# Ledger of designs, part 1: VHH binders against Putative pumilio homolog 16 (APUM16)

No score or structure here was measured in a lab: all are predicted.

Target 1, 332 residues: Putative pumilio homolog 16 (APUM16), of Arabidopsis thaliana (Mouse-ear cress) (q9fie9)
Amino acid sequence: MANNNSFSMSTMFNTIQEILNEEPLTVPSPPSRGGYSLFHIRKAEMDIQRIFNFMTGSEDLKDDISVLDTGTLMWMASLMTSDCDYFMVITTNKNGSKTLQKLMGMSDDMDVFFFEAIMRLFIHVMTDKYASYVTIQGMRVFQQDKRELMYDQILRYACFLAGDQYGCIALNEIITDLDDPYYRDQLLDIVANNALLLSNDAYGNFVVQHVLKLRDSRCTRNIADKLCGYCVELSFKKYGSYIVERLLEAGDVPMATVVLDLLACKTEMLIRLARSEYGNFVVCKALELTNEILTADLFYGLVNRLMPYRHLLHRSPRSKIATILDSMSVPN
Structure headers, positions and changes below count from the first letter of each chain, unless a header shows other numbers; Kabat numbers aren't used for antibody chains.
F, E and O are the ipSAE of ESMFold2-Fast, ESMFold2 and OpenDDE, as the mean of both directions, binder to target and target to binder. V2 is 0.75 times the mean of E and O plus 0.25 times the DockQ between their complexes.
[cut] stands for letters that were removed.
Atom coordinates printed by the task and the answers are left out, and those that the model quotes come from them; centres of patches stay.

## First folded at step 1 (VHH)

Design c09
Fold by OpenDDE, look of step 5:
Structure c09 (fold): chain B 332 residues (1-332), chain A 124 residues (1-124)
Amino acid sequence: as target 1 above (332 residues)
Amino acid sequence: QVQLQESGGGLVQPGGSLRLSCAASGFTFSTYWMSWVRQAPGEGREWVSSISSGGGSTYYADSVKGRFTIARDNVKNTLYLLMDSLKSDDTAVYYCAARLYPGSYNHFSQYDYWGQGTQVTVSS
């Protein structure tokens, strides 16, 4: 009785909450801002608003960044990152995110501020539509040590990010940008190991699809292995069917895995799939791809199972499956 | 109590072979990424090798690639390091380390558990 510890999304959420409740790494407290007089506070407030306006202003202001001296930029960076809420307001703004991305990489000293802010707000930043690009940019321009720490977070929260509307996009971009096999392979392994969960997720499926498009043989095989026995079920689903189609196209082993699932399922299920909105494409593709000499056994296996129900398949508008079957019934 | 206990270290001649073992207890070994880290006298820690929780993925430092093999037995809760073609530069204390999540191999602070280490000395 194999205790299928169903990694429920709830356990993942709980783990994330536990992680979020872990005391933030004591980032050294910014140097104790001595007693800024009320005048300094007003100036600071004005400065905060000015910085916000600058950061979130129109692209025309981008030329102004080039005119700013390093000291001013450092001060701006320090101020923007001094408060998490303030940082989030800037980074979640479309223009603010873009401006921040431009500032990143200009100076290692500045990048420390941005890095710390990103790390402090990692999940929040990564699950935001615009802020996630700041992290992506950090992964491109930050020093190796900072990037590695960011990778740790990405890997730790990979499944969570994959299941997020914006996190999945960010994750896919990161995967694409990864040039280090060590980190890339780890991330791919995480995706592959969780392929079933992610394939059934509204956003996670995009990550699986993206990874399959990379045509990493190891990862693809691992995904196929994880999805073995579930291909039929996935094929009934819109995005699941895309994943299964990608597997069919990925090579002989993944193709065989999918086709064997199709052959192993109940006849009623196969016919249902062949007539379904999305499954019909999977079955059709399976037939098309197996219609070769080396895979003739798989092809005829499918044909033999489908042929008795040809009349049902003809009732489906534009059934390519029926057409394929008809071509086989012609007595030479 | 969590425990990682390294064994198998010793004195070996250049070109020789050793097999290190790390016995794990007190945690779910099969869910952790495992690594070997070494520290030579007067030097910092150096990552040597890592293996995924299921053992499907293995990683090696360039300095040991092709010579060392990391393996694990999740039934026995044991991590292994097969060291072939040993060099004098391989002389170090070798530590077994565990982390729940994959990550940067050089971020030693991110490892959850560490062994006490076993001495490997390669000397003619």
Scores: ipSAE 0.245, ipTM 0.683, lowest interface PAE 2.3, mean pLDDT 87
Fold by ESMFold2, look of step 5:
Structure c09 (fold): chain B 332 residues (1-332), chain A 124 residues (1-124)
Amino acid sequence: as target 1 above (332 residues)
Amino acid sequence: QVQLQESGGGLVQPGGSLRLSCAASGFTFSTYWMSWVRQAPGEGREWVSSISSGGGSTYYADSVKGRFTIARDNVKNTLYLLMDSLKSDDTAVYYCAARLYPGSYNHFSQYDYWGQGTQVTVSS
């Protein structure tokens, strides 16, 4: 496809070949006065540029990282972590992130550079789409003492990360992959203890949903306990309603918590919820899930509250509750 | 050490406008969710507005929607509240508050830092 840029895959390949095969420039004779400092600055910039181009270049040309000798790799690690801008430019690039992940774990001495850079920039790394996976890789391959310090930082900033567009995705990956039960349980406890706050957040709700999908009984009970008394409020909200629906599906105790909250609110509020953009789905799911002989008390509790207002529910353009009530058995 | 300092309050006639500022120091402002909370004479605290740490999400109490605008500048470490179409019911002390985590904005015990407040008075 033709663009107004001169970019092409052939041009990129030739540039990479030139960089990989380039002989280091020798220092020319100094120009008179002042010009010598420019040459040293330009040489240093070229060395940084070479590392950047290598790290962010195509994975096809870097398939054999082990061909590079230890001295070259150590020089690269030292220089790319020497400045926070260098590190961030590399790690926020898709290919730079992948290449760095391949270098991690090859040498404990190299890993010190990567670890220190990650820790210095922890929040910036964890809130980036690509750089966050560098941290995740470190937790897989670093020595235990480094991994424990990284888990401590995750625990410290868990709620902040949960509220970030990319941080919530990275946090969910960590929750899924964390293999240390002590840190995993502490992280689940932090999410559960903050469940109300996270459930009201545009990004944090995804973290609460994720931990509910793990089906960890202790975490699920803790979340239900923290949300008890708030399920109606949450159900009026787009993200809160998702959480309440997940609680309804999570087991008998969480389901009962939600339904009892629905039954405890004032009649006017329950009808407003049943007619609302998001709450109607919560009420529908509550009716569907409690329509069993074991939960008949909850089911008919809801039906008895809603049935007198059936005419209002039929006129709601978003509600199928009236259809459910029309088709549901009522007590004899 | 940690400091939140509000300014921009004062006396204004009904229908008027004010701009509140909250200067932050002693903590990493850009990692905190920020809120405005007000307290009218003889009443409890009322949440007014909140903004996410990056500024991408804003939230407003129903009583101020369409009239108030929350904003932040993470370079200057400053929170703002632009108040338009002010009415007597808006008379209160306005506080800025910081919390590290997102969530329900009316759980005031979960805010880590509070300012001293600035008085807004709407009267003819």
Scores: ipSAE 0.000, ipTM 0.174, lowest interface PAE 17.8, mean pLDDT 80
Fold by ESMFold2-Fast, scan of step 4:
Structure c09 (fold): chain B 332 residues (1-332), chain A 124 residues (1-124)
Amino acid sequence: as target 1 above (332 residues)
Amino acid sequence: QVQLQESGGGLVQPGGSLRLSCAASGFTFSTYWMSWVRQAPGEGREWVSSISSGGGSTYYADSVKGRFTIARDNVKNTLYLLMDSLKSDDTAVYYCAARLYPGSYNHFSQYDYWGQGTQVTVSS
């Protein structure tokens, strides 16, 4: 028999309207109608400032959250989400973000306000250092229907977020937390389908690296397929080399993709790679893993191409490849 | 302008097979995620299967996994659903649907384009 009218969006909207002069408030000496309107506007401005100070203040000022009644919490939620700029100022503040995260999940009726504000400002929230954690918290504590709508937004903007300095961090946390196979697999597929672009991006490379660490065989093979033909170019770069090393470690098919790229390139380029700051680790790992895991053809294919140049490799600052080659040589 | 036209439906006995096709026109088919959605008489819409724009990723409802195969031909602008081991519960109107971005399969309002549907009846 219980109806939720007391905590509905309609009830909250009426409360906001009352604060914003939609209905008369009881005062000891009520002003004229002109004075009444001004009084309520000034009260709303003071209340906005008080909420701001509470949300962004020290942690000690927030110990009393647990003793706030439902009406006060609902009023705070409605007021802090009534304006997009005000909500963003709270969520982009380190303390404001933390306080908001504590309020989320306490009441389904309150969560509607936070959810709607996050959805209106999704890209802005997701690309801020502190505000992004508000969205992550919502995905953890909101009811399933709201979480699914948030997952849809993550899928829609995944590639854009991967290219952002804070969005990539938030996206990686969401990938780690996401246990629904349908959404997880779609998100992994978006990363894999964009693997070449992301691997060459200042921030997107961290998303590719993170996904490879999950050791999802289907996604890893898809990434390997998209990077096929580009493994040598990537191996000359710091983060690109890390991605290629992960592919070498990820099983026979991804490893073969990398090694075949090495074998397909010109000898001059392979030797330059083996002597390079980052590429030497890729060539070294390819030799080690093909010796242990794959058939002799890939290992000896690499050895045969590098061996004539072992004297140049000995003179390189990175000499581990030369050591491996020497172990395959008869003494002079 | 934009059109999705399904074909290949019909009457089939339990355990039989059918191949549905969806011909797309008026939009860049190769950039859209494609799905099959069905609706049984007196029931709501039920998502069946989805395929990514490039065809590399496929998704299936648990009720059809292992029995149905979704495929696409981006040169012919055609989506397919190969239906094996058909059951009476598979009786429904099957709709072809297109989405620019992937998302929740059961949020039918988020699909950009829909076909008119093709009837599949599984009975003796």
Scores: ipSAE 0.000, ipTM 0.263, lowest interface PAE 14.7, mean pLDDT 80

## First folded at step 6 (VHH)

Design u02 (from c09 with S53W S109Y)
Fold by ESMFold2, look of step 7:
Structure u02 (fold): chain B 332 residues (1-332), chain A 124 residues (1-124)
Amino acid sequence: as target 1 above (332 residues)
Amino acid sequence: QVQLQESGGGLVQPGGSLRLSCAASGFTFSTYWMSWVRQAPGEGREWVSSISWGGGSTYYADSVKGRFTIARDNVKNTLYLLMDSLKSDDTAVYYCAARLYPGSYNHFYQYDYWGQGTQVTVSS
């Protein structure tokens, strides 16, 4: 059963999709409905429509929030979070998301409603274009106890979010905003520990690239360690080559790790990489970055392996490798 | 009923070897990340090693790198820890733990299932 359960982003996503189809363990806590007439049920539905129109209306309604009394705001928060569909219709609307973000942080009691709704719907919220920013805002303005629980959920679902079209964007925003070293380091460790799979993913590679841009030396070293021995394989691939180029740029140690990987493969493989659609850019960047006194051993290691095959490299269109090798004809 | 049952612990001399096993039942083992976590007397839990769903990625604490090897058999629903070059510092109760998604190995509350533990004692 290794084939059915081999590590892949697709397998992980299928498992998470199955969880999304489960009912919440917690029963929603709406206002009591016991013994209510059809008029009360219909009034609640009409009240939701009024709340929806208010929340999704134009930007000038944001000023109207400031004049609403606390009781009205609490009633709105309770009703809009009383049903998963109500909450999702509001939060997945562009204006609804913006208005909800303005309500968050105004009252700790009100924030309980928003927090519980977000936590019940976490995956649905975090994979939506607009609703994900409601969660991000909560992580900025909620009380510390709520923020800690939200960070724990982010850590739990980080790899799934990284592989999602909107989830990867939201995750990168959270990584940028996260100032608490305890949670930040753990999130960075999760990305680094999964770097090989994420680097090959259409959306996950953006998360790996983002954390490398943070210039966190520990995270960058961990990513380099996890990709060590795989840099040639990655460099043949569309998304993997981007990651290898970012590692080359990330500092002297990650650069050396990549170049030593390139030098460790057979010369025939290195030439195939240098002539390939994506790998030629990796080899070219490796040559450019190692062409310094302190990395001369790496530079000439590459040059000596490539120079005998210079004629094949000239046949490759748009390759700068041959130009670099040609410049080596004048001894200094 | 979900169960994780560790076995293979015991007394061993420094420099010796042990093989721990964790038999899993009651859940879909192959869709879980599996970890070994240990707890020495009077200390908190310490993460030891983790392995991905299919076994393609393995992770080790610095204190055990090069000495311990984690492995899994998804056909037999069994997790293993192969321990070599054992030291007195390795004395602890070793727990098998399962989580559905990859996450921080330090976040023990994110593990869905835990075993009862098996004692490993390294002494002369």
Scores: ipSAE 0.000, ipTM 0.098, lowest interface PAE 21.8, mean pLDDT 80
Fold by OpenDDE, look of step 7:
Structure u02 (fold): chain B 332 residues (1-332), chain A 124 residues (1-124)
Amino acid sequence: as target 1 above (332 residues)
Amino acid sequence: QVQLQESGGGLVQPGGSLRLSCAASGFTFSTYWMSWVRQAPGEGREWVSSISWGGGSTYYADSVKGRFTIARDNVKNTLYLLMDSLKSDDTAVYYCAARLYPGSYNHFYQYDYWGQGTQVTVSS
């Protein structure tokens, strides 16, 4: 009685919620803004608007960044990051995000402000269409210590991010940019370990697909292992079928894993799959890839299972499966 | 109550071997990354090795690479460190540590649970 302790997605989400409910590290309250005279407040407001306009303005204004002195840039960075809402307004803006990315890496002192802001708003930034690129840029240009801290957050929320519409894109970019095997492998391990969950997710499947495209043999094998027994089910789904196809193409071991699942399932299920909208491609690819001397047993296994139902497979206009089977039935 | 209990430390000659064990209880062992961290007298903590949930991935500090082997038994809730070709510089208290998620190996504050440590002394 294999206690399939199904790591319930609900527990992961609950844990993430619990983590999100953990009181933000009390960043020391900025020193009590003493009695800034109305004048200072107005000036500050004007400055805020000016900075916003500058940051979110047209690309033509970007050339102006090069004209700004370091002190001014530092001041701007400080002001932009002084308020979380303000920072978010800038970073979630397409142009603002781009401008911010340009500012990042100009100086270590400025990067401290950006880093802190990103860390405070990490999930919000990473799940936004444009703001996520700011984090990506940080991972490229920040000092190692800051990148490591950011990476810890990425790892912590990797599954959550993978399941997010924009987070999955950001995560894929980060995975691609990682050059250190230690960190890259950890992230790949998380993806692989959660491959079943992610493969069934509307956005997570893109992460799995992306990782498979990287052709990391270890990761691919791990993914294949996790998806073992589930390949048929996945193949009925649009994105699932893509994942399974990628596994078939990834090498002998992943291919064998998929084909064995196809061979192990009920005949009715296999035929259904072969006739299905997405599954037909999987079955076809399996036949095509196993039609080699070393994998002949797998190939003939599939052919033998499918051949009695060839007539059903011919009714599917797009199916190459019938064609393959017909080629096998011709007596030399 | 969460417990990590290290054992297997002792005195060994240079070139010798030791096997450390860490017995875990009070938490779901298989859902945690496990690590070994050591601290020599008068020095800071040094990451030694980490192992993923199922043991599929292992990581080592450069100082111990090729000499140490980390392993785990999730049925027995036990972490292991096989130490071969021990050197005097390997003398330290060795701690077992658990972390729910992987991360930077030097971020010790991110570990959720720690053992009490076991003394390893390499001396002639």
Scores: ipSAE 0.464, ipTM 0.791, lowest interface PAE 1.2, mean pLDDT 87

Design u06 (from c09 with S35H G54Y N106K)
Fold by OpenDDE, look of step 8:
Order: C-alpha cells, then sequence, then structure tokens
Structure u06 (fold): chain B 332 residues (1-332), chain A 124 residues (1-124)
C-alpha cells in the first residue's frame, strides 16, 4: 500500500503563507529623512510625476541618463524607492523596468535603494512580467552581499515562483545566469525535489524542462528518480511528454527509468499511450534511443509488447512506431 | 516532533580523528540540505560544512577543507562528519542543522532545525 503522500498543493500554499507571515527581514530603517516641509512633499509629488514620465518615456533615454549627474541620479533613485506603490508602478511598466535596469549598477550607493525596494517587494516584483527583470539585473550587477540575500529569497520562494506565469520565466533566467555552484545546486535540488509537482503544473513544467536542458547530470538523475513510476502518466500530457522526452535524451540512467516505466505499465495503457496525441512521440523516441547494442533488452522489451498490436498502431496516421515495428518483422 | 541529535563528540589528541553523527527525525530528511556549524568558547558560530539533499555536492570551510568529510545516509536519516587531523582550533560544540530552502551558509537564522550540539575537544 504505497502511501501516496499526495503533497497537496494546499500544503505548499500553507507553507508559503507561513513564510509570508514571517516578519519581513527588518530592513534597516532608512536614515531618518529630516522633516521635509509640506512644501517639499508637494514638490516631491511633482517630482515623482516627472520622474515617472522620465522613466517610462521613449527608449531614447539612454542619452538622457548619461547627462545626469550622480547627485541627481541618487536623488531619483531615492525618490523612486521611497514608496512601494510608486516603485511598483515604475517597475511594472515596460519602459520603466528597462530604464531602471540601466540605472542599476551605476553606483553602489544608488544600488542600495534599488536593492531595498526589491527586497521589500520581492514576490510582487518577481511575479510581474517586466518587474522581474529588475531583480534579474540586480543579480547581475549588485554587490555580492546583496546578491546573496536575493538568492536566499529566490531559494525560499523557488517553488512558488516556478508555479507563477511570470515567476517561472524569471526563475529560469536566474538559473541560467547563476555562476555560483553553491546557489545553483541548491536551486536545482529544489526543482528536482519538487519535480512531480512542477511537472504537473501549468507553469512549473517549464522550469523542469529548462533545468533538464541544462544537462546537469546530478539534477537530471534526481528528477528521473522523482518521476519514476509517473512517466507514463506524464506522457499523456503535452508538457509532461516534453519532460519525459528530455529524460529519454538525458542519458542511460534517465532513459532506462522512463523505459522501465513503459515496460511496467499495463499493455492496454502502453498501447493507449502509443496512440495518444503526445505519448506516441515518447514511445517512438524510446524505441529509437534504445535501438542500440547496450540497451537491446529494453528495445526488444518494448518491441515485444507493442508487436501484437501493430495493426492498431498502423491505424494511427503517420505512426513512426508502426514503421519501426515493421522493420523488425522482416525475416532476413 | 522534529529532532536532530548529534553524537560522536569527545576528547581527542591533536592529529586524531572523530566521527560525528546526527540522527534526524520528524521531517523528510532527504529534502533538506544539511549543515555542520561549530561554536568555540567565546566565539561566534562558524560554518563548517554543507551537503546537498542527495549528497551529490559538498562544501567546506577553508579551515577544515581537506581534513573533514561530510556525508549523509538518507535511508538512515543520518548526517555524518568525518574529522581527520584534528587541531586545537577545532575545539568547539558542533551543531547539526537542516535547511529546506537553502541559502547562504552564513545566514544561520535561516536554518530550519538545529541539534543540541556535541562537544569536540582537541587537547594534548
Amino acid sequence: as target 1 above (332 residues)
Amino acid sequence: QVQLQESGGGLVQPGGSLRLSCAASGFTFSTYWMHWVRQAPGEGREWVSSISSYGGSTYYADSVKGRFTIARDNVKNTLYLLMDSLKSDDTAVYYCAARLYPGSYKHFSQYDYWGQGTQVTVSS
């Protein structure tokens, strides 16, 4: 009685909620901004609109930024990050995000403002279509200590981000850009450990696919292990089938894992899979990749199971499986 | 209840060897990165070593590199630290720690679970 510990999405959400309820890292209180007079506040509001217009204006802003003195840039950075809502409005704007990315890395002092804003709004920024690129840029240009803190957040929310429409994209970019093995390996482990969940998720599957494309042998093996026994089921699904195909292509161990699942399932299920919209590609690929001397046992195992049903497979338009089977039945 | 229990500490002469163990219970051990952290008397906590969930990656502080080996048995839910060529400076309480969401090894506050520690004393 295999205790199907159905890792309920609910438990993941609850864990995320628990994490979100944890007291925000006490960002050191911004230096006591001296008593800006009401007049300064209005001027500041006008200045905010001006800054917004500047930040979200046309791409030709590269030339304008270069003309601004360091003091002005610092002031702008301070103002843009002074309010979370204001920062979000700028960062969620396509042009605003781009402009902000250009400003990042210009000065360590200025980067402090951006870093703090990102950290304060980390999930919001990372799950936004354009704002997520600001974080990615931060991971590229910020000082190491800031990047490390950001990595901690990424790792903490990795599964959540993976399941988000834009978060998954950002996460994939971050995974790609990671050059530190310590952080990279941690992130890969998180993905691997949650491979079954992510593979069945509308967006998480892209993360699994992306990680498999990196061809990290350890991670791939771990993913294969986690998906052992589930490859047939996954293969009926569009994105699941892609994952399974990637496993078949990843090496001998992952390939064997997939093929053994195919061999272990009921004959009816295997035939159904072979005739299915997406599964037929998986079965075909399995046959193609096992048709070697070292894996002949796997190949013939599949052939022997499929051969009695070749007539059914011929009814499927453009069935490459049937073609492979026919080539085996020709008596020398 | 989550529990990490260290064992294997003791008194050893310089140049000697010890094997520490940490028995884990109450959580899915195989999904956690595991860590060894030590604290010498009057000093702060020092990261010693980390190991990935499946043991494929290991990391060491410069101070112990080449002398210590971290390992894990996920079937037995046990973390190990093999300590060779022990020095007086290795004298400390050694703690086992677990982290589900890995991060910087320097951020001890982010570790999810801690053991009670085991005393290692290196003295002639």
Scores: ipSAE 0.126, ipTM 0.633, lowest interface PAE 2.9, mean pLDDT 86
Fold by ESMFold2, look of step 8:
Structure u06 (fold): chain B 332 residues (1-332), chain A 124 residues (1-124)
Amino acid sequence: as target 1 above (332 residues)
Amino acid sequence: QVQLQESGGGLVQPGGSLRLSCAASGFTFSTYWMHWVRQAPGEGREWVSSISSYGGSTYYADSVKGRFTIARDNVKNTLYLLMDSLKSDDTAVYYCAARLYPGSYKHFSQYDYWGQGTQVTVSS
């Protein structure tokens, strides 16, 4: 797996600042043979300093961009994408990211440079707060063949991105923006197929929640199916319990799936869940949502399993399950 | 050595049915997404259908939706395409293909393995 921190931003900025402290050389004659002169090496370093200052400067840089000719813009695109450190220093800067997004889509020939740099550094770009929006912009403005290759990479790394602090935010933005059903359905299926792992993750749970908010019937059903048999285990855990509560709220079919999971576990386990820090809220919500005429069999299924242990549930100060049970008739 | 071998093609009348099979060997079939791609005489390749590695998700080109069904058997390492309500426009060589990761159906160069194809001809 690639190291997410292989491009340390503080180290990269310090390196660029050291380069910027160098003075330009006097202009020497070119070599008499095809070698490179020291002037050409120093000119490239000066040029990247000027490009960095331009790209990371004022938020009004779109006006400055409009006065540059196509040849100058192509030269800038080529140089800033020629080295991974140059590209990452620019794109991880707040203003650098915004300025690059304004350059994207202006020319298909320029976009080749940006596309190749993004693809070379895909994971590092997608897990950065600002650089990830450069990739999202590319998906909006690049030619269709480039966009499709970018979706291929999103699909490949979806689970890794979902587990990352910034990757999960970028992935959710992409899920919101996707309108091609082939890529959208595949991405939703990857999230659903990995729903158990993601639901237990500090960042991945937000991706599962986002996908459930889409109210896509097929995807919601797939998530419920993949979590079937695991809802009790998940409900003992902080993030897992959030997902189970969202499934209970997501519609009658997901709700029934969760409740049947609760009813299928051992009574000992169900009572431990009902008394637990997070699981008591799941059991309480299941009782509240099934306390309707159409779901009376599920409701009384739960009540009948919990009622013999009502005295233990009364000693739990964090839940109202015992109060609900006290309002019920004794199970037959 | 990786092998994908299609079978079950042939000549059918319009409105008829065929079942194509693709036997896989030499790789871990259950970790690959599987695809059907067809090529009509004198035409380029056209994506037909895809199925996820575990078989729960299926995808179809608009031209075949409702008429074709893709399936896989990860125990037998076999991919299937059930073709119903066949039309003359379905005449083509049908290839099975494998790809380790989900991705664009249009980028055939990114498919890892290809079969040699089986001919389907629909005529009366």
Scores: ipSAE 0.000, ipTM 0.151, lowest interface PAE 20.7, mean pLDDT 80

